# Designs tried in a protein design chat: VH-VL binders against Large ribosomal subunit protein uL30 (rpl30). Part 4

Target 1, 158 residues: Large ribosomal subunit protein uL30 (rpl30), of Saccharolobus islandicus (c3nh88)
Amino acid sequence: MVELLGIIRIRGWAKAPWYINETLEMLRLRYNFNTMMYPKTSQILGMLNKVSPYVTWGEIDPDTLKLLIIKRLETAKGDKVSDSYVKEVLKIENIDTMVKQLYEGKIYLHKLDQYFKLPIRLHPPKGGFKGSVKRPYKNKGEFGYRGDKINELMRRMM

## First folded at step 1 (VH-VL)

Design g26 (framework fv_gevokizumab)
Fold by ESMFold2-Fast, scan of step 1:
Parts: C-alpha cells; sequence; structure tokens
Structure g26 (fold): chain C 158 residues (1-158), chain A 122 residues (1-122), chain B 107 residues (1-107)
C-alpha cells in the first residue's frame, strides 16, 4: 500500500531562483494551480521541501482522488475521464479500480502521459485562499505541508 | 471602509522624475496577503500595469518600463509610492493604485483609487 | 507577454438585453482572469475574478465563463447603470495584461 501525495502549485509568477524552477519543472508544476500526484518517498519529500514556498501538499484520500479524476483529469484529447475510457486504454474495470491500483502502486499517474493530459489543472479555490499564499500553512498561510487538509483544498478547486 | 487615493504633481516636464503616492485606509500592508499595484491609462486607451508591492516587500515591475520604475512602501503611513524616471509625453495618463488580496490571487485588483491625471508637457 | 484581445471595441444594447463580451488570451491562462467595469467619474470596479467568481456586492445578473484562452462576461438583463466600459485582465503570468476594453453603449 502506497501513501500518495497530492501537490498543488499555488504561486505562479512569483520570483523563484533558477534551481527552484528546475525542481518545479521536474515535478511538472510549471504553472500556477498545476496539480500532480506522487508516491510519498524521501526523494519526493526532499524535492517538495526545496520548493515549499511555491506549493502545498498532503496525503490525498481515495474519495478526493476519485473526484479529481472525474472532475478535472482530462483524456489526451481533452475529454472528461469515464469508466469506459479507463477500460479502453488501461484495460481495467473502472475509475474505482484505477484509484485502487494507484494506491497499490500497480500504476503511477505521472507515467500515463499517453492517456491523460498532465499536469492536471485546477481552478482557483472557491471563496479564495483563507490565508496568504506567501506564508507557510503552519503559520496561518497556505504553502507547504498541510497533511489531510490538502483534500479540503482540492475539493474547493475542482 | 477600504479606500485608496492617488496623489501626484499634475504636470511634469520631459526628462524629469514623476513621483506618485497612494494613500490608503481600511487595510494595512502589515497584513499577510495584502498588496498594492499601479496601473495607468492614457486618454481614450486601455489599462497598462506598471508595478506591484506586497506585505513582505516583494516587488514586481512591468519589464517594458522596469529600468525607469521604483516602487516602495511605508507601512506605518499606509502609503505606497511609485517613481518613474526620464518621463516623456508617452507617460501622460491617469495613474491608478489598486489593492490586491491573496483571496483574489495576487494580481486581481479588488478596490481601486479614483485615479490622478499626470500630464507630461513643457 | 500574454496578449489579451477584446475583439469588439464598442457594442450597442438596450435595457433588458442579454449582453456578452468576449476576451481571448494568446495562451492558456488557467482561469486567472478578472473582469472590470469602468464608468466616468467612478472608481474601477472588480466584477469577476478567477474567470467565474462573482465579487461580493456585484449583482447576480453578471456572470463569467470560459476556460483556456476564451472567456466571456455575460449580463443577463441589462440595466441602465450597466452602460460602461468593460476590461478583462489576466494574472497567470507577469507582466499583468489587460484587454483593450469594450464600451457598452445605449442602442
Amino acid sequence: as target 1 above (158 residues)
Amino acid sequence: QVQLQESGPGLVKPSQTLSLTCSFSGFSLSTSGMGVGWIRQPSGKGLEWLAHIDWDDDKSYNPSLKSRLTISKDTSKNQVSLKITSVTAADTAVYFCARTYSDFWEGAFDIWGQGTLVTVSS
Amino acid sequence: DIQMTQSTSSLSASVGDRVTITCRASQDISNYLSWYQQKPGKAVKLLIYAASNLQSGVPSRFSGSGSGTDYTLTISSLQQEDFATYFCQQYDNLPLTFGQGTKLEIK
């Protein structure tokens, strides 16, 4: 069983050193509200801590991941993802099975570029951000690690 | 409650430095998420963004004008200032200051001043 | 720089009409788009932010829609006070850029 991190870029044109921009590109978070998902590993955590002023992340739960796939993930052609599409291109039963296999580490979203448009693009959060995007989440801001509260933010951005 | 008001010289000669001040009330640039930008509008034309400053003194400038622009703030006085060096007739415009708020995603301007006309003429 | 194009510089309408004003970005701006209303003698007013979110205090007859490069401001039932100039603005990337404006005039 793998823990999955949902990661959202929350500062778009903010000034960033070149090495931060390189890491954001490696994570596929080039533009504001670009969203990606990766297995929780020491490598990914190291990259996130390096770019923390520009992103927020936490452990995504299966219900939120399913909503993300249904509402925001697009096929390579730009269409909504359906059970039929998942069955056709991934040869698995439906979106629920896709979510299960992502948590089992049998498939990795970040390696499915041929079937889906990545990174996922979210809308600004409904009602706006509650704190400053230029302050860390732990200090009444928005950037950095936010644990399971990533799920609440993602739902407001779908 | 929230208000912004621009002040400037009205008339400035070519090659001189134009200094503008934005005075505001109802919010503070000591508050996280708050910022102020400057936008100008020549008569009968569109809006052009010039510069932005926020609560943590992060400054941004329009690249086409960056070498001529300096934005600064005085948090205790609730003021933001903009200086434009080496002015020409092309700098004749109404100059606005406007607030940004993190809820409106750094760059959406939720409350604007009334504008101050600056004419560059000998 | 991201170019913002409002192809219509002026538009004539009557009170009660449904009016649409369009804005096109030269590249995908991911819904980082605001709409403003400008009237002579009054402060510029934010109507819509993040493409579709209605600013507090703005009448519900105003709505925003669109995605990617193409965005629309709609006024569902035009009122006398709505005759004004409307501007779109992107805030996806620096420099911040505005459309040229669309002046809504009495037919």
Scores: ipSAE 0.007, ipTM 0.573, lowest interface PAE 9.1, mean pLDDT 87

Design g33 (framework fv_gevokizumab)
Fold by ESMFold2-Fast, scan of step 1:
Structure g33 (fold): chain C 158 residues (1-158), chain A 125 residues (1-125), chain B 107 residues (1-107)
Amino acid sequence: as target 1 above (158 residues)
Amino acid sequence: QVQLQESGPGLVKPSQTLSLTCSFSGFSLSTSGVGVGWIRQPSGKGLEWLAHIYWDDDKSYNPSLKSRLTISKDTSKNQVSLKITSVTAADTAVYFCARDSYEFWSGYSDAFDIWGQGTLVTVSS
Amino acid sequence: DIQMTQSTSSLSASVGDRVTITCRASQSISSYLSWYQQKPGKAVKLLIYAASSLQSGVPSRFSGSGSGTDYTLTISSLQQEDFATYFCQQSYSTPYTFGQGTKLEIK
């Protein structure tokens, strides 16, 4: 199984240094609340470390990924993703099979831009952030690595 | 500087397995979003995509040839290999490997930005 | 499979000419199209990606345009070094497919 990282941009910053903006662009996190999924690799972790004050990430679970696909992911034309759509374009049975194949490394969301509108756009979290977006998660803030708590945050932003 | 170089047997007999190696420098298949593909061209004819492999071992094969094709990589050696089983005269072609420059971060689909010189493979008894 | 058709397999031109090579897909490919140049005895060279984006290091006389099913490669003022075979390629769907090629020949 592939470990998948869910990544959310949680801070807009007009004065961010150019190399931070470049890295956020490369991760497809140009705007606040943009979210992407990537396989957990040393390169992705290195990029996230560079931009950690602007993003939060952790291991997304299959239930959260399924909800993200159903509620927030859009087809390239802007329609909601359906079982029939994934069968047509990916030639697999349904959304449950899509989720399974993403975790098996048989398909990668970040390479399916011709079928889906990326990045995914989330809403501000219900109830707001509990800590400061200017402090790290490990120190009562919101940015940086948060492990499986990324799933709780994503659900509050759908 | 990015370079790719194909190596193969030159001559192979019908029904045998053809093994090709692509050796490269100036980039790594550990880099996210990077891949290597194989394309062939029979003499005086057009280009036919065969297969590609990405940094994360994601593979795609031309469906018309999939049962005969196996692509693999050795990231530590900067090599990608392609095997074609049960070859016939129709497999006589120049075989190219090329870097897949898919813009992982921007969502643009595959383009082959740097190609090897090609290696001629003749299938003949 | 998506079929890529170039309107001609050969085209004659003179240095200084404006040359247009056309490519048609059997279905919409949403600008997931690249153009390549192949010279005898040389490696294949990427010229244009995403239908209209010029590859780094490629002369500005080359340009691409089009959308949906119809695409064109234009050379605004042909140079001696531009006599070559040109291929379009779609990357919208696997298998990736190429046009049959257009050989640009001296008039």
Scores: ipSAE 0.000, ipTM 0.477, lowest interface PAE 16.1, mean pLDDT 85

Design g36 (framework fv_gevokizumab)
Fold by ESMFold2-Fast, scan of step 1:
Structure g36 (fold): chain C 158 residues (1-158), chain A 121 residues (1-121), chain B 107 residues (1-107)
Amino acid sequence: as target 1 above (158 residues)
Amino acid sequence: QVQLQESGPGLVKPSQTLSLTCSFSGFSLSTSGMGVGWIRQPSGKGLEWLAHIDWDDDKSYNPSLKSRLTISKDTSKNQVSLKITSVTAADTAVYFCARVDTAMEYYFDYWGQGTLVTVSS
Amino acid sequence: DIQMTQSTSSLSASVGDRVTITCRASQDISNYLSWYQQKPGKAVKLLIYAASNLQSGVPSRFSGSGSGTDYTLTISSLQQEDFATYFCQQYDNLPLTFGQGTKLEIK
């Protein structure tokens, strides 16, 4: 099984160094609250550490991923994702099977631009952020690695 | 182009409040991404970060000193000020102000020359 | 707090030498590390940021490398004006912390 990282951009920035902007664009996190999912690899972790002050990430669980697909992911035409759409375009039974195959590494969301609008756009978190988006999660802030607490934050932003 | 200059009292008595001002040119704290921090250095010793303020008026303090520190800015005058209350001989140091060009990434690209503050009765 | 340790407090070298100064963090700082040069009576100068990025206007003989907890500043061919004290700084987590400094002295 593949470990999947959910990544949310949490800070919009009028001025950012070119190397940060380049990396954020490579991760498809150009605008505030843009959300992407990638397999947990040393390459992705290296990129995330470089752009840490602009993003928060952690290991997404299957229940949260299913909710993200149902509530926030859009088809290429801008419609909600349904079991029938997944069956039509991915040739698999339903959304539950899609989630299973994402964790099996049989499909990767970031390669499915043909069928889905990416990046996913989330709402600001219900109740607001608990800490400052200008401080690291490690020190009472919001940016950077937050482990499984990414799931709680994503649910507050759906 | 970018210049920062510290000013302070030179000598402060124990238990008093130390007030420092950083005056700068070549950039503005109204510009997104800009910030100014304070760092001090006792004679012959290392550097200690004290506080930071950015364009958005977000303030950060060294936790070991937070109860004694207040940082503020006057954007129209291009000045950042730091106050340290209840000073002791341990606060004797050269005080520097320095610029952060990309806030949230706290490395300092331009520094003032430093101002020596001696705490003595 | 993240502790920054420079293994050598002083180092003697001659003009033309290849000099390396090391910095070790008490935990992984993900390349959020800068190097500074300080000369007596002068403003501190930024040399390197994000572990390996050379600051504009800094001579190419300076370079930074490393990852995780271990970082190095290298001066490929020491010049007379390079005799100074060098500090590393982490900015992965607050509070910001500096190494104790390495004073580069004439051999």
Scores: ipSAE 0.006, ipTM 0.505, lowest interface PAE 12.0, mean pLDDT 87

Design g39 (framework fv_gevokizumab)
Fold by ESMFold2-Fast, scan of step 1:
Structure g39 (fold): chain C 158 residues (1-158), chain A 121 residues (1-121), chain B 107 residues (1-107)
Amino acid sequence: as target 1 above (158 residues)
Amino acid sequence: QVQLQESGPGLVKPSQTLSLTCSFSGFSLSTSGMGVGWIRQPSGKGLEWLAHIDWDDDKSYNPSLKSRLTISKDTSKNQVSLKITSVTAADTAVYFCARGYRYSDYYFDYWGQGTLVTVSS
Amino acid sequence: DIQMTQSTSSLSASVGDRVTITCRASQDISNYLSWYQQKPGKAVKLLIYAASNLQSGVPSRFSGSGSGTDYTLTISSLQQEDFATYFCQQYDNLPLTFGQGTKLEIK
């Protein structure tokens, strides 16, 4: 099973060095609340560490990923993702099978632009952020690595 | 109840600096996510966004006007100010301030009535 | 800059009509689109945000739809108070940009 990182951009139009903006664009996190997921690899972790003041990330679980697909992911035409759509375009049984194959590394969300509108856009978190988006999560803030707490935040933003 | 009210000089001469103040009530710029922007509208024309300031003092400017614009806030007075330097007749417009919430990516949910500024000799 | 085009500068309609106003973005704006109503001498009013969400206090006859680059504001049964100018705005990227406006006039 591959570990998947859910990544949310939490700082919008703040001034940033060109290489930070370039890395955010490579991760497809150009705008506030843009959300992507990637396999947990040293390459992805290296990119995230470079842009950590602008993003928060952690290990997404299968239940949260399924909710993200159902509630927030859109087809290329802007419709909700359904079991029938997944079967038609990916030739797999349903959304549950899609989630399973994402964790098995058989398909990668970031390569499915033909079928889905990427990046995913989340709503502001219900109840607001608990800390400052300008401070690290580990120090009463919101940015950077937050482990499994990414699942709680994503659910508040769906 | 959220209210915003613009105030300005009404008339300014070409080459001078235009100073505008937005006074508001019903919310605070000490609240996380809260911000205020400025939008203008020349007579019979469309809306043009000028600048935005957030609770954390982050500032954004329209690139076409950035060199002439300065936005600032006084959180304790519930005021946001905009300065436009070196004004010309092209700056004649109704100027609006409006509340924009960063966590909603800046649509403007409440607007002031607007203040007319005429640039003429 | 993202250009917002409202190809119809003015529309004539009668009370009771179903009115449709369109807005086109020069690039995909991911539903970061709001609609505003402007009446002479009054504050601009937010009607719709995130393409399809009705602002609190706005009558249910107003609705928004669309995705990608093409968006629509619909008034299902026009009332006398709805004669106004309507603007779309994208908030996907800086600078924030507005459409040219569509003035809804009495037929």
Scores: ipSAE 0.005, ipTM 0.508, lowest interface PAE 13.4, mean pLDDT 87

Design g49 (framework fv_gevokizumab)
Fold by ESMFold2-Fast, scan of step 1:
Structure g49 (fold): chain C 158 residues (1-158), chain A 122 residues (1-122), chain B 107 residues (1-107)
Amino acid sequence: as target 1 above (158 residues)
Amino acid sequence: QVQLQESGPGLVKPSQTLSLTCSFSGFSLSTSGVGVGWIRQPSGKGLEWLAHIYWDDDKSYNPSLKSRLTISKDTSKNQVSLKITSVTAADTAVYFCAKGGYWYTSDAFDIWGQGTLVTVSS
Amino acid sequence: DIQMTQSTSSLSASVGDRVTITCRASQSISSYLSWYQQKPGKAVKLLIYAASSLQSGVPSRFSGSGSGTDYTLTISSLQQEDFATYFCQQSYSTPYTFGQGTKLEIK
C-alpha cells in the first residue's frame, strides 16, 4: 500500500515570492481550497515544506478519499462521479475499486486529468477554521502538517 | 555518476520482435520515486515516448503502440527492457532510455543514454 | 492526447543574441513541462524541468517560464555551444508528448 497525502490550500492571497507560487502551481494548488492527493514521498514532502504557510496536509484515509470522489470530484464534463463513469473511463468495477487501486499505487489521481477535473475544489470548512490560517497547526494554527486530522478537516469542507 | 546505455540488435527484419536493453548505474530502480522510460526518434523526426516503468513496477505505455509493447525491469542487474512485436519500417529509429526524474512531481527525464540505432529492413 | 506545438521549426541567431523558443500545449499542463537540448552525436540533455527549474549543471543563461498552456525557453546570451535542437515535453498525463523541436542555427 502506498501512503497518500491529502493537501488543501488554505491561504488564497499569494503575493508570495515567485518560487512559492511556482511550487503551489506544480502541486496544482493555485486557488484557495484547491485540494490534491499525492503519494507520500520525500520530494512531495520537500515541496510541501517549502509552501507550508499556504497549505495543510496529512495522511488521507480510504473513507475520506471515497467521500471526496463522491461529493467533490467532477468528471471532465463537470458531472458527479458515478460507478458507471469509473467503469467506462478507467475500466474498473466501481468507485470502491478505484479507491483500492489508488492505495495500491495502480492508478494515481494526479495522472487522471483526461477523466476528472483537477484540482478538486472544496468549500470553506463548516463552522470555519478553529485556529488562524496564518499560524502553524503545531502552534494552534491551521497550516502545515496535521497528520490524521486532515481527514476531519476535509470532511468539514465537503 | 548516473549513466544509461542502450543495446539492441542494430538490424531487425519486418514482422520480428525488437528487443532492447537499458543498462544503468549510479541509481537503483528500487528507490522510491525513480522510473526509466524509452523514447525513440526516427531520422529527421521528433521524439516519441514509448513506455515507462517505475520503482513500484507501475508501467505506462503509449496507447498508439500499447498492443505491441512490453516493458520490464530486472533490479538485480540494473536493467530495463523493452520489446516491440511485429516491427515494420516505421519502427526504424534511434531508441533512447532515460531516467524519469521523480515520477510523482515533475516527471522530467533527467539523464539519457546515447541512443541505439535500430533499422528495420529485409 | 495532449499536443505540444513549438511555433518555429528552425530559428537563426548569432552569438550574444537573446533567444526565445515557445511551446504551446493543447490543454493546461500545470507546469509539468521540461525543455531538452539535443546535439548531433551527444546524449539528450535536460535543461529545465517543472517549467522554470534549472537542471543542475546547466548554465544560468538558460531559463524557463510560463504556465497553463504557454511556455517559453530563453537563452539570455547565446554561446557557440548552444546551436542545437530544443524540445519541450509535457509530463502532465500519459502519453507523454514532445514538441516537434526547434533547430537553432547560425545566422
Scores: ipSAE 0.005, ipTM 0.483, lowest interface PAE 14.2, mean pLDDT 85

Design g50 (framework fv_gevokizumab)
Fold by ESMFold2-Fast, scan of step 1:
Structure g50 (fold): chain C 158 residues (1-158), chain A 121 residues (1-121), chain B 107 residues (1-107)
Amino acid sequence: as target 1 above (158 residues)
Amino acid sequence: QVQLQESGPGLVKPSQTLSLTCSFSGFSLSTSGMGVGWIRQPSGKGLEWLAHIDWDDDKSYNPSLKSRLTISKDTSKNQVSLKITSVTAADTAVYFCARDSPLYYSGMDVWGQGTLVTVSS
Amino acid sequence: DIQMTQSTSSLSASVGDRVTITCRASQDISNYLSWYQQKPGKAVKLLIYAASNLQSGVPSRFSGSGSGTDYTLTISSLQQEDFATYFCQQYDNLPLTFGQGTKLEIK
C-alpha cells in the first residue's frame, strides 16, 4: 500500500523568494490552489518542507481522492472524468479501480499527463480558512503538514 | 457592528506629506487573519488599491506608489495610518480604509465612508 | 499587473429585470474575485467573494459565477435599491486591481 500525499498551494507569489517558486514549479504548484498528489517519499517530504509556508499537505483517503477525480480532475480535453473515459484510456474498469490502483502503486497520477489536465485546480475553501495561511498548521495556522485533516480541507475546496 | 472611519486633512499643499488615519471598532488587529487596506478613488474615476497591513505587521504596497507610501498600525488604539509623501494634484481623491482579509479570501468586507483629500495651493 | 475589464461602463434597466454584469481578467485569477456595490454617499459594500460566495446579509437575488478569466455578477430580479455602480476586483496577485465599474441606471 502506498501512502499518498494530497498537496494544495495556499499562498500566492507575494514576497516569495525565487527558490520557493522553483520548487513549487517542480511540484507543479505554480498557481494558488493548484493541487497535486504524490507518493509519500523522503524526496517529496524534503521538497514540501522547503516550501511549507506556501502549501499544506497530508495523507489523502480513498473517498476524498474519488471525489477529487469526479468533481475537479479534467480529461486532457477539459471534460469531466467518467468511468467510460477511465476504461477507454487506462484500460481498467472504472474510477473505483483507478483509485485502488493509485493506492497500490500500479499507476501514478503525476505520470498521466497524456490523459488528464494536471495540476488540478481547486476553489477557495467554503467559509474561508479557519486560521492564518501565514502561520503553520501546528501553531493554529494553515500551512504545512496537517495529516488526515487535508481531507476535510479538500472537500471544502471542491 | 464592525465600523471603520477615515480622517484626513481635507486640503494639503503640493510636495507636502499626506497623513491619513483609519479608526475602527468591532474587530482587532491582534486577531489572526485580520488586516486593513487603503483604497482611493479620484472624482469620476475608478478604485486604486494603495496598501495593506495585517495582524502580524506584514505590509504590502502598490508598486507604482511604494516609494511614497508608509502604512503602520497601533493595535492598542485600533488604528491604521497611511502616509503619502511628495503629494501632487494626482493624489486628489476620496480615500477609503477597509477590513481586508485576503488570507481568508473573503475580500474587503467592511469599508469606511471615505475622506476627501484635495491637493492644491 | 492584472488588468480587470468590465464589458460596459453603464447599463440601463427596469425594476424586475434580470441584469448581468461581466468582468474579464488579463490572466487566470483562480476565482480570487470579489464584487462590490457603491452608492453615492454610502460605504462600499461587498456582495460576492471568491467568485461565487454570497456575503452574509446580501440578498439572494445576487449571485456570482465564472472561472479562469471570465466572471459574471447576476441580479435575478432588480429592485429599486440596486441602482448603483458595481465593480469587480481580483486578489490573486499584488497589486490588487479593480474593474472600471459598471453604473446601473434607471431605464
Scores: ipSAE 0.006, ipTM 0.513, lowest interface PAE 12.8, mean pLDDT 86

Design g53 (framework fv_gevokizumab)
Fold by ESMFold2-Fast, scan of step 1:
Structure g53 (fold): chain C 158 residues (1-158), chain A 123 residues (1-123), chain B 107 residues (1-107)
Amino acid sequence: as target 1 above (158 residues)
Amino acid sequence: QVQLQESGPGLVKPSQTLSLTCSFSGFSLSTSGVGVGWIRQPSGKGLEWLAHIYWDDDKSYNPSLKSRLTISKDTSKNQVSLKITSVTAADTAVYFCARDFHSYGWPDAFDIWGQGTLVTVSS
Amino acid sequence: DIQMTQSTSSLSASVGDRVTITCRASQSISSYLSWYQQKPGKAVKLLIYAASSLQSGVPSRFSGSGSGTDYTLTISSLQQEDFATYFCQQSYSTPYTFGQGTKLEIK
């Protein structure tokens, strides 16, 4: 099984340095609350290291990924994703099979632009952020790596 | 090429304040996400984390020692200092400073350590 | 506070052996785990970060595995230079805590 990182942009800093903005655009995190998912690779981790103060990330679990697909992911036409759409377009049985194949590294969300509207757009978290978005997660803040707590945050933003 | 070096007194008397300095090169504490921590080790015992300070002057202390600890930085001199008040024999240990760094966005790790400086608390 | 427990404080082995050192956290630490090597008179060396990522310059015979609360450091074929004390450390939350250490000694 491949490890998948869920990444959320949590600061809409318009005046970020050019190299930060370039990296955020490469990750498809141009606007606040944009969310993407990538396999955990040294390239992706290097990019996240550069933009750490603007994003939070961690390992997404299958239940959270399924909810993200059902509640927030949209088809290229802007419709909700259904089992029938996944079967028609990806030639796979249903959303559960899609989740399984994402973890198996057989398909990658970031390569499916022709079928889905990317990046995924989340709402501000229900109840607000617990800490400052200007501080690291580990120091009573919100940005940077947060491990499995990314799943809790994503659910509050769906 | 990143290096950290501790300096402090070899001997300090009970009830006094222990002052330690960490001098480093090859990186800057103005770099986002970078910090320096202090860890100690009594003879024949395990490692105990004491405190750390980050690029934005954010500080964290071991709760068991917090009332006695003060960490500070001088970014222009590439130095981090730790003060421990009211020392006792229990504070006798080798004191290390280490860089706290997110290697490629991974969880924090102390990736480069100093050699350590021995501090003995005795009358 | 998160307690880190290494199952063995001392382990005897011979050159060429496969060695396994285990570390258990009192709660899930989501792979926020590092392994360190300490030799007398030398700086402490980071071997593994994020439970399974090999630090640059560390020999490939070292590997880390595990998730949740249970983690393992493995040395696939022990070399003479590997006799040292090994510590696990969690960085999931402050205070950062270390295991008590496992001293690897020649048999």
Scores: ipSAE 0.006, ipTM 0.500, lowest interface PAE 13.3, mean pLDDT 85

Design g56 (framework fv_gevokizumab)
Fold by ESMFold2-Fast, scan of step 1:
Structure g56 (fold): chain C 158 residues (1-158), chain A 126 residues (1-126), chain B 107 residues (1-107)
Amino acid sequence: as target 1 above (158 residues)
Amino acid sequence: QVQLQESGPGLVKPSQTLSLTCSFSGFSLSTSGMGVGWIRQPSGKGLEWLAHIDWDDDKSYNPSLKSRLTISKDTSKNQVSLKITSVTAADTAVYFCARGTYDFWEGYSPTHFDYWGQGTLVTVSS
Amino acid sequence: DIQMTQSTSSLSASVGDRVTITCRASQDISNYLSWYQQKPGKAVKLLIYAASNLQSGVPSRFSGSGSGTDYTLTISSLQQEDFATYFCQQYDNLPLTFGQGTKLEIK
C-alpha cells in the first residue's frame, strides 16, 4: 500500500517569499485551509519541508479519507460526492472502492481535476487551534509534520 | 542597512493613553518574514517584551498587559504604533522597537530581534 | 511563563580575559535562545541566536553554547568595547522573556 500524506495550509493569506509561494502553488495550497493529498515520496517531503511554516501534514488513514470525500470533496459542478457519481466518472463501484484504490496507488486524487473540485476546502478547526500556527508542531505549535495526528485535526475541520 | 527610531510624548499623566511610534528603514513589513516588536526597560531594571506585529498583520501581546495594549502598522509609511491605556507610574520606562524575523530555512519562531532602535524615555507623572 | 535566570548580576574582568555568562530557563527551551549586548546610550545589539549561531557582523570572540535549560555566552578575549550588560532571551514560547542581565565591569 501507498502511504498518503494529508496536507493542510494553516496560515492565511500572507505575502510569502517567491520561492515559498511557487512551492505552495505547485502543491495547490494557495488559500488558508486548502487541503490536498499526495503519495509520500522524497520529492513531496522536500517540498513540504521548504514550506513547513505555512502547512501541517501527516499520514492520513482510510477512515479519515472516506469522511473527507463524503463531507468536503465536491464534484466539478459543486455537488456532494455520491456512490453513483464515483461509478459514472471513475467506473468503480462506490466511495469505499475509491478509497481502496487511492491507497493502492491505482488512482491519485491530484490527477482527478476533471471530476472533482480541487483543492479541498476545510473549515477552521472546531475549538480552534490548540497551539500557535507560528510554531512547529514538534515545539507546541501547529505547523509542520504531525504524523497520525493529522487525522484528528482534519476531523475537527470537516 | 536597517534602522529603527522610536518617538513618544516624553511625559504623560496618570490615567491617560500613551502613544508610541516606531519609524524604520532598510526593510518593509510587506516582506514575508518581517515583523516589529516593542520592548520596555524601567530605570535600573530588565527588559520586558510588550507586543509584536508581523507582515501579515498577525499580532501578539504580553498577557500581563494585553487588555491595555494595541499594536498596529502602516506598511506604506514604514511605521508601527503601540498604544497603552490607563498609564500609571509603573509604566515609566525606556521603550524600544526592534525588528523580529523568521528563519524559514531553520524554522525558528516566533522571533528574535536583530536590530533595535535607540529607545525613547516615557515618564508618567503629574 | 518561562523564567530566565542569570545568576550573576555583575562580573569584574580585565581586557584579554576569557569571560563566561550563564543563563538558566525554568523549562526546556530547545535552543530557542538569543544573547544581547546593551551599552549605555546605544541600541541593543543581537550577538547570538538559536543558542550558538553568531549574528552577522559580530566579532568571532563571541560564542554561545548549551542545551535544554542551561546556556552560556563566552567572550574568548575581552576587549575594551565589550564592557556592557548582557541579556539572554527565550523564544520557545509566548510571552517572550528575558534574563535579568549581567553587567560586565572593569576589574
Scores: ipSAE 0.006, ipTM 0.519, lowest interface PAE 12.5, mean pLDDT 86

Design r07 (framework fv_rolinsatamab)
Fold by ESMFold2-Fast, scan of step 1:
Structure r07 (fold): chain C 158 residues (1-158), chain A 122 residues (1-122), chain B 107 residues (1-107)
Amino acid sequence: as target 1 above (158 residues)
Amino acid sequence: EVQLVQSGAEVKKPGSSVKVSCKASGYTFTSYYMHWVRQAPGQGLEWIGEINPSGGSTNYNQKFKDRATLTVDKSTSTAYMELSSLRSEDTAVYYCARVEDYGDYWGAFDIWGQGTLVTVSS
Amino acid sequence: DIQMTQSPSSVSASVGDRVTITCKASQGISSWVAWYQQKPGKSPKLLIYAASSLQSGVPSRFSDSGSGTDFTLTISSLQPEDFATYFCQQANSFPYTFGGGTKVEIK
């Protein structure tokens, strides 16, 4: 089973190089606090490493994924996601089943843009960032890989 | 030079549709979101929506979502806004505008088209 | 939707005057505000973004202040080319919304 990554853009850049902007655009992370989920593949990891100063990522858990869907994800028309909407458009029983299928890689959110508004936009984190967004997470900053601590950050940004 | 050049003025009947074009030059078309804003006589500026020229994904102001359609043609670096079911209240100058990312800020329109006057009258 | 209320709707001033324009948001928008200048028959021109950052090529006599809900654009010494309409815009959330505009007229 391939793990699911949650990815948040945490730094804009006034004069960002165009090649960085192109990769961020391909990941659908054009604006600060845009968030997307992708399967943890070598291709996705390669792209993330190229833009690591602008993003933070880690393995999302099902509880955080469910909160993200309920609190932040919108239908293509801008409404909140409901059990009835998921059943109607995805032919899936409810949000809990959608979370399970997304987490297990049976469906991918990035391929469902006809039904949902993507990317998801988060709020600035409650209490602010604890470190500098211009430094790596591993060096007391915020950007780059942060493992399961992505879940804690996402919850503070909902 | 970076510029956005829009199509010419239109006079339309109520109930018809209008399609305004916006041709970009002097920059990488797919690297910036394109937005559409209108200005009715005696009114302020009103945001219609945005499109990502790379993938074609759109976000609309709820007020316009049922009537506005934003598209792009990457081969000609041209963005389009189509507005259907026109009413006299839709008489306005329509602008395309590029958005720039300024680090911890986004949503500033740094380059604007010259505007296209759309007049809806019988 | 976030409503942006500008005051005054118009102001009459002379060259060399200090002009202030106020913009109030119906809810907190932090520093997500931009200011534009528009001359008759022309497109808006970006002056200031993020409630403090002057756009390249814009004269230093333009400045802004504020955060949260109350914002002010200041022109410290009005020049002949500054007679125009000014608009604030919030970029905190969709839909983006603009103030009603303030026309700066010569006395």
Scores: ipSAE 0.006, ipTM 0.519, lowest interface PAE 11.9, mean pLDDT 86

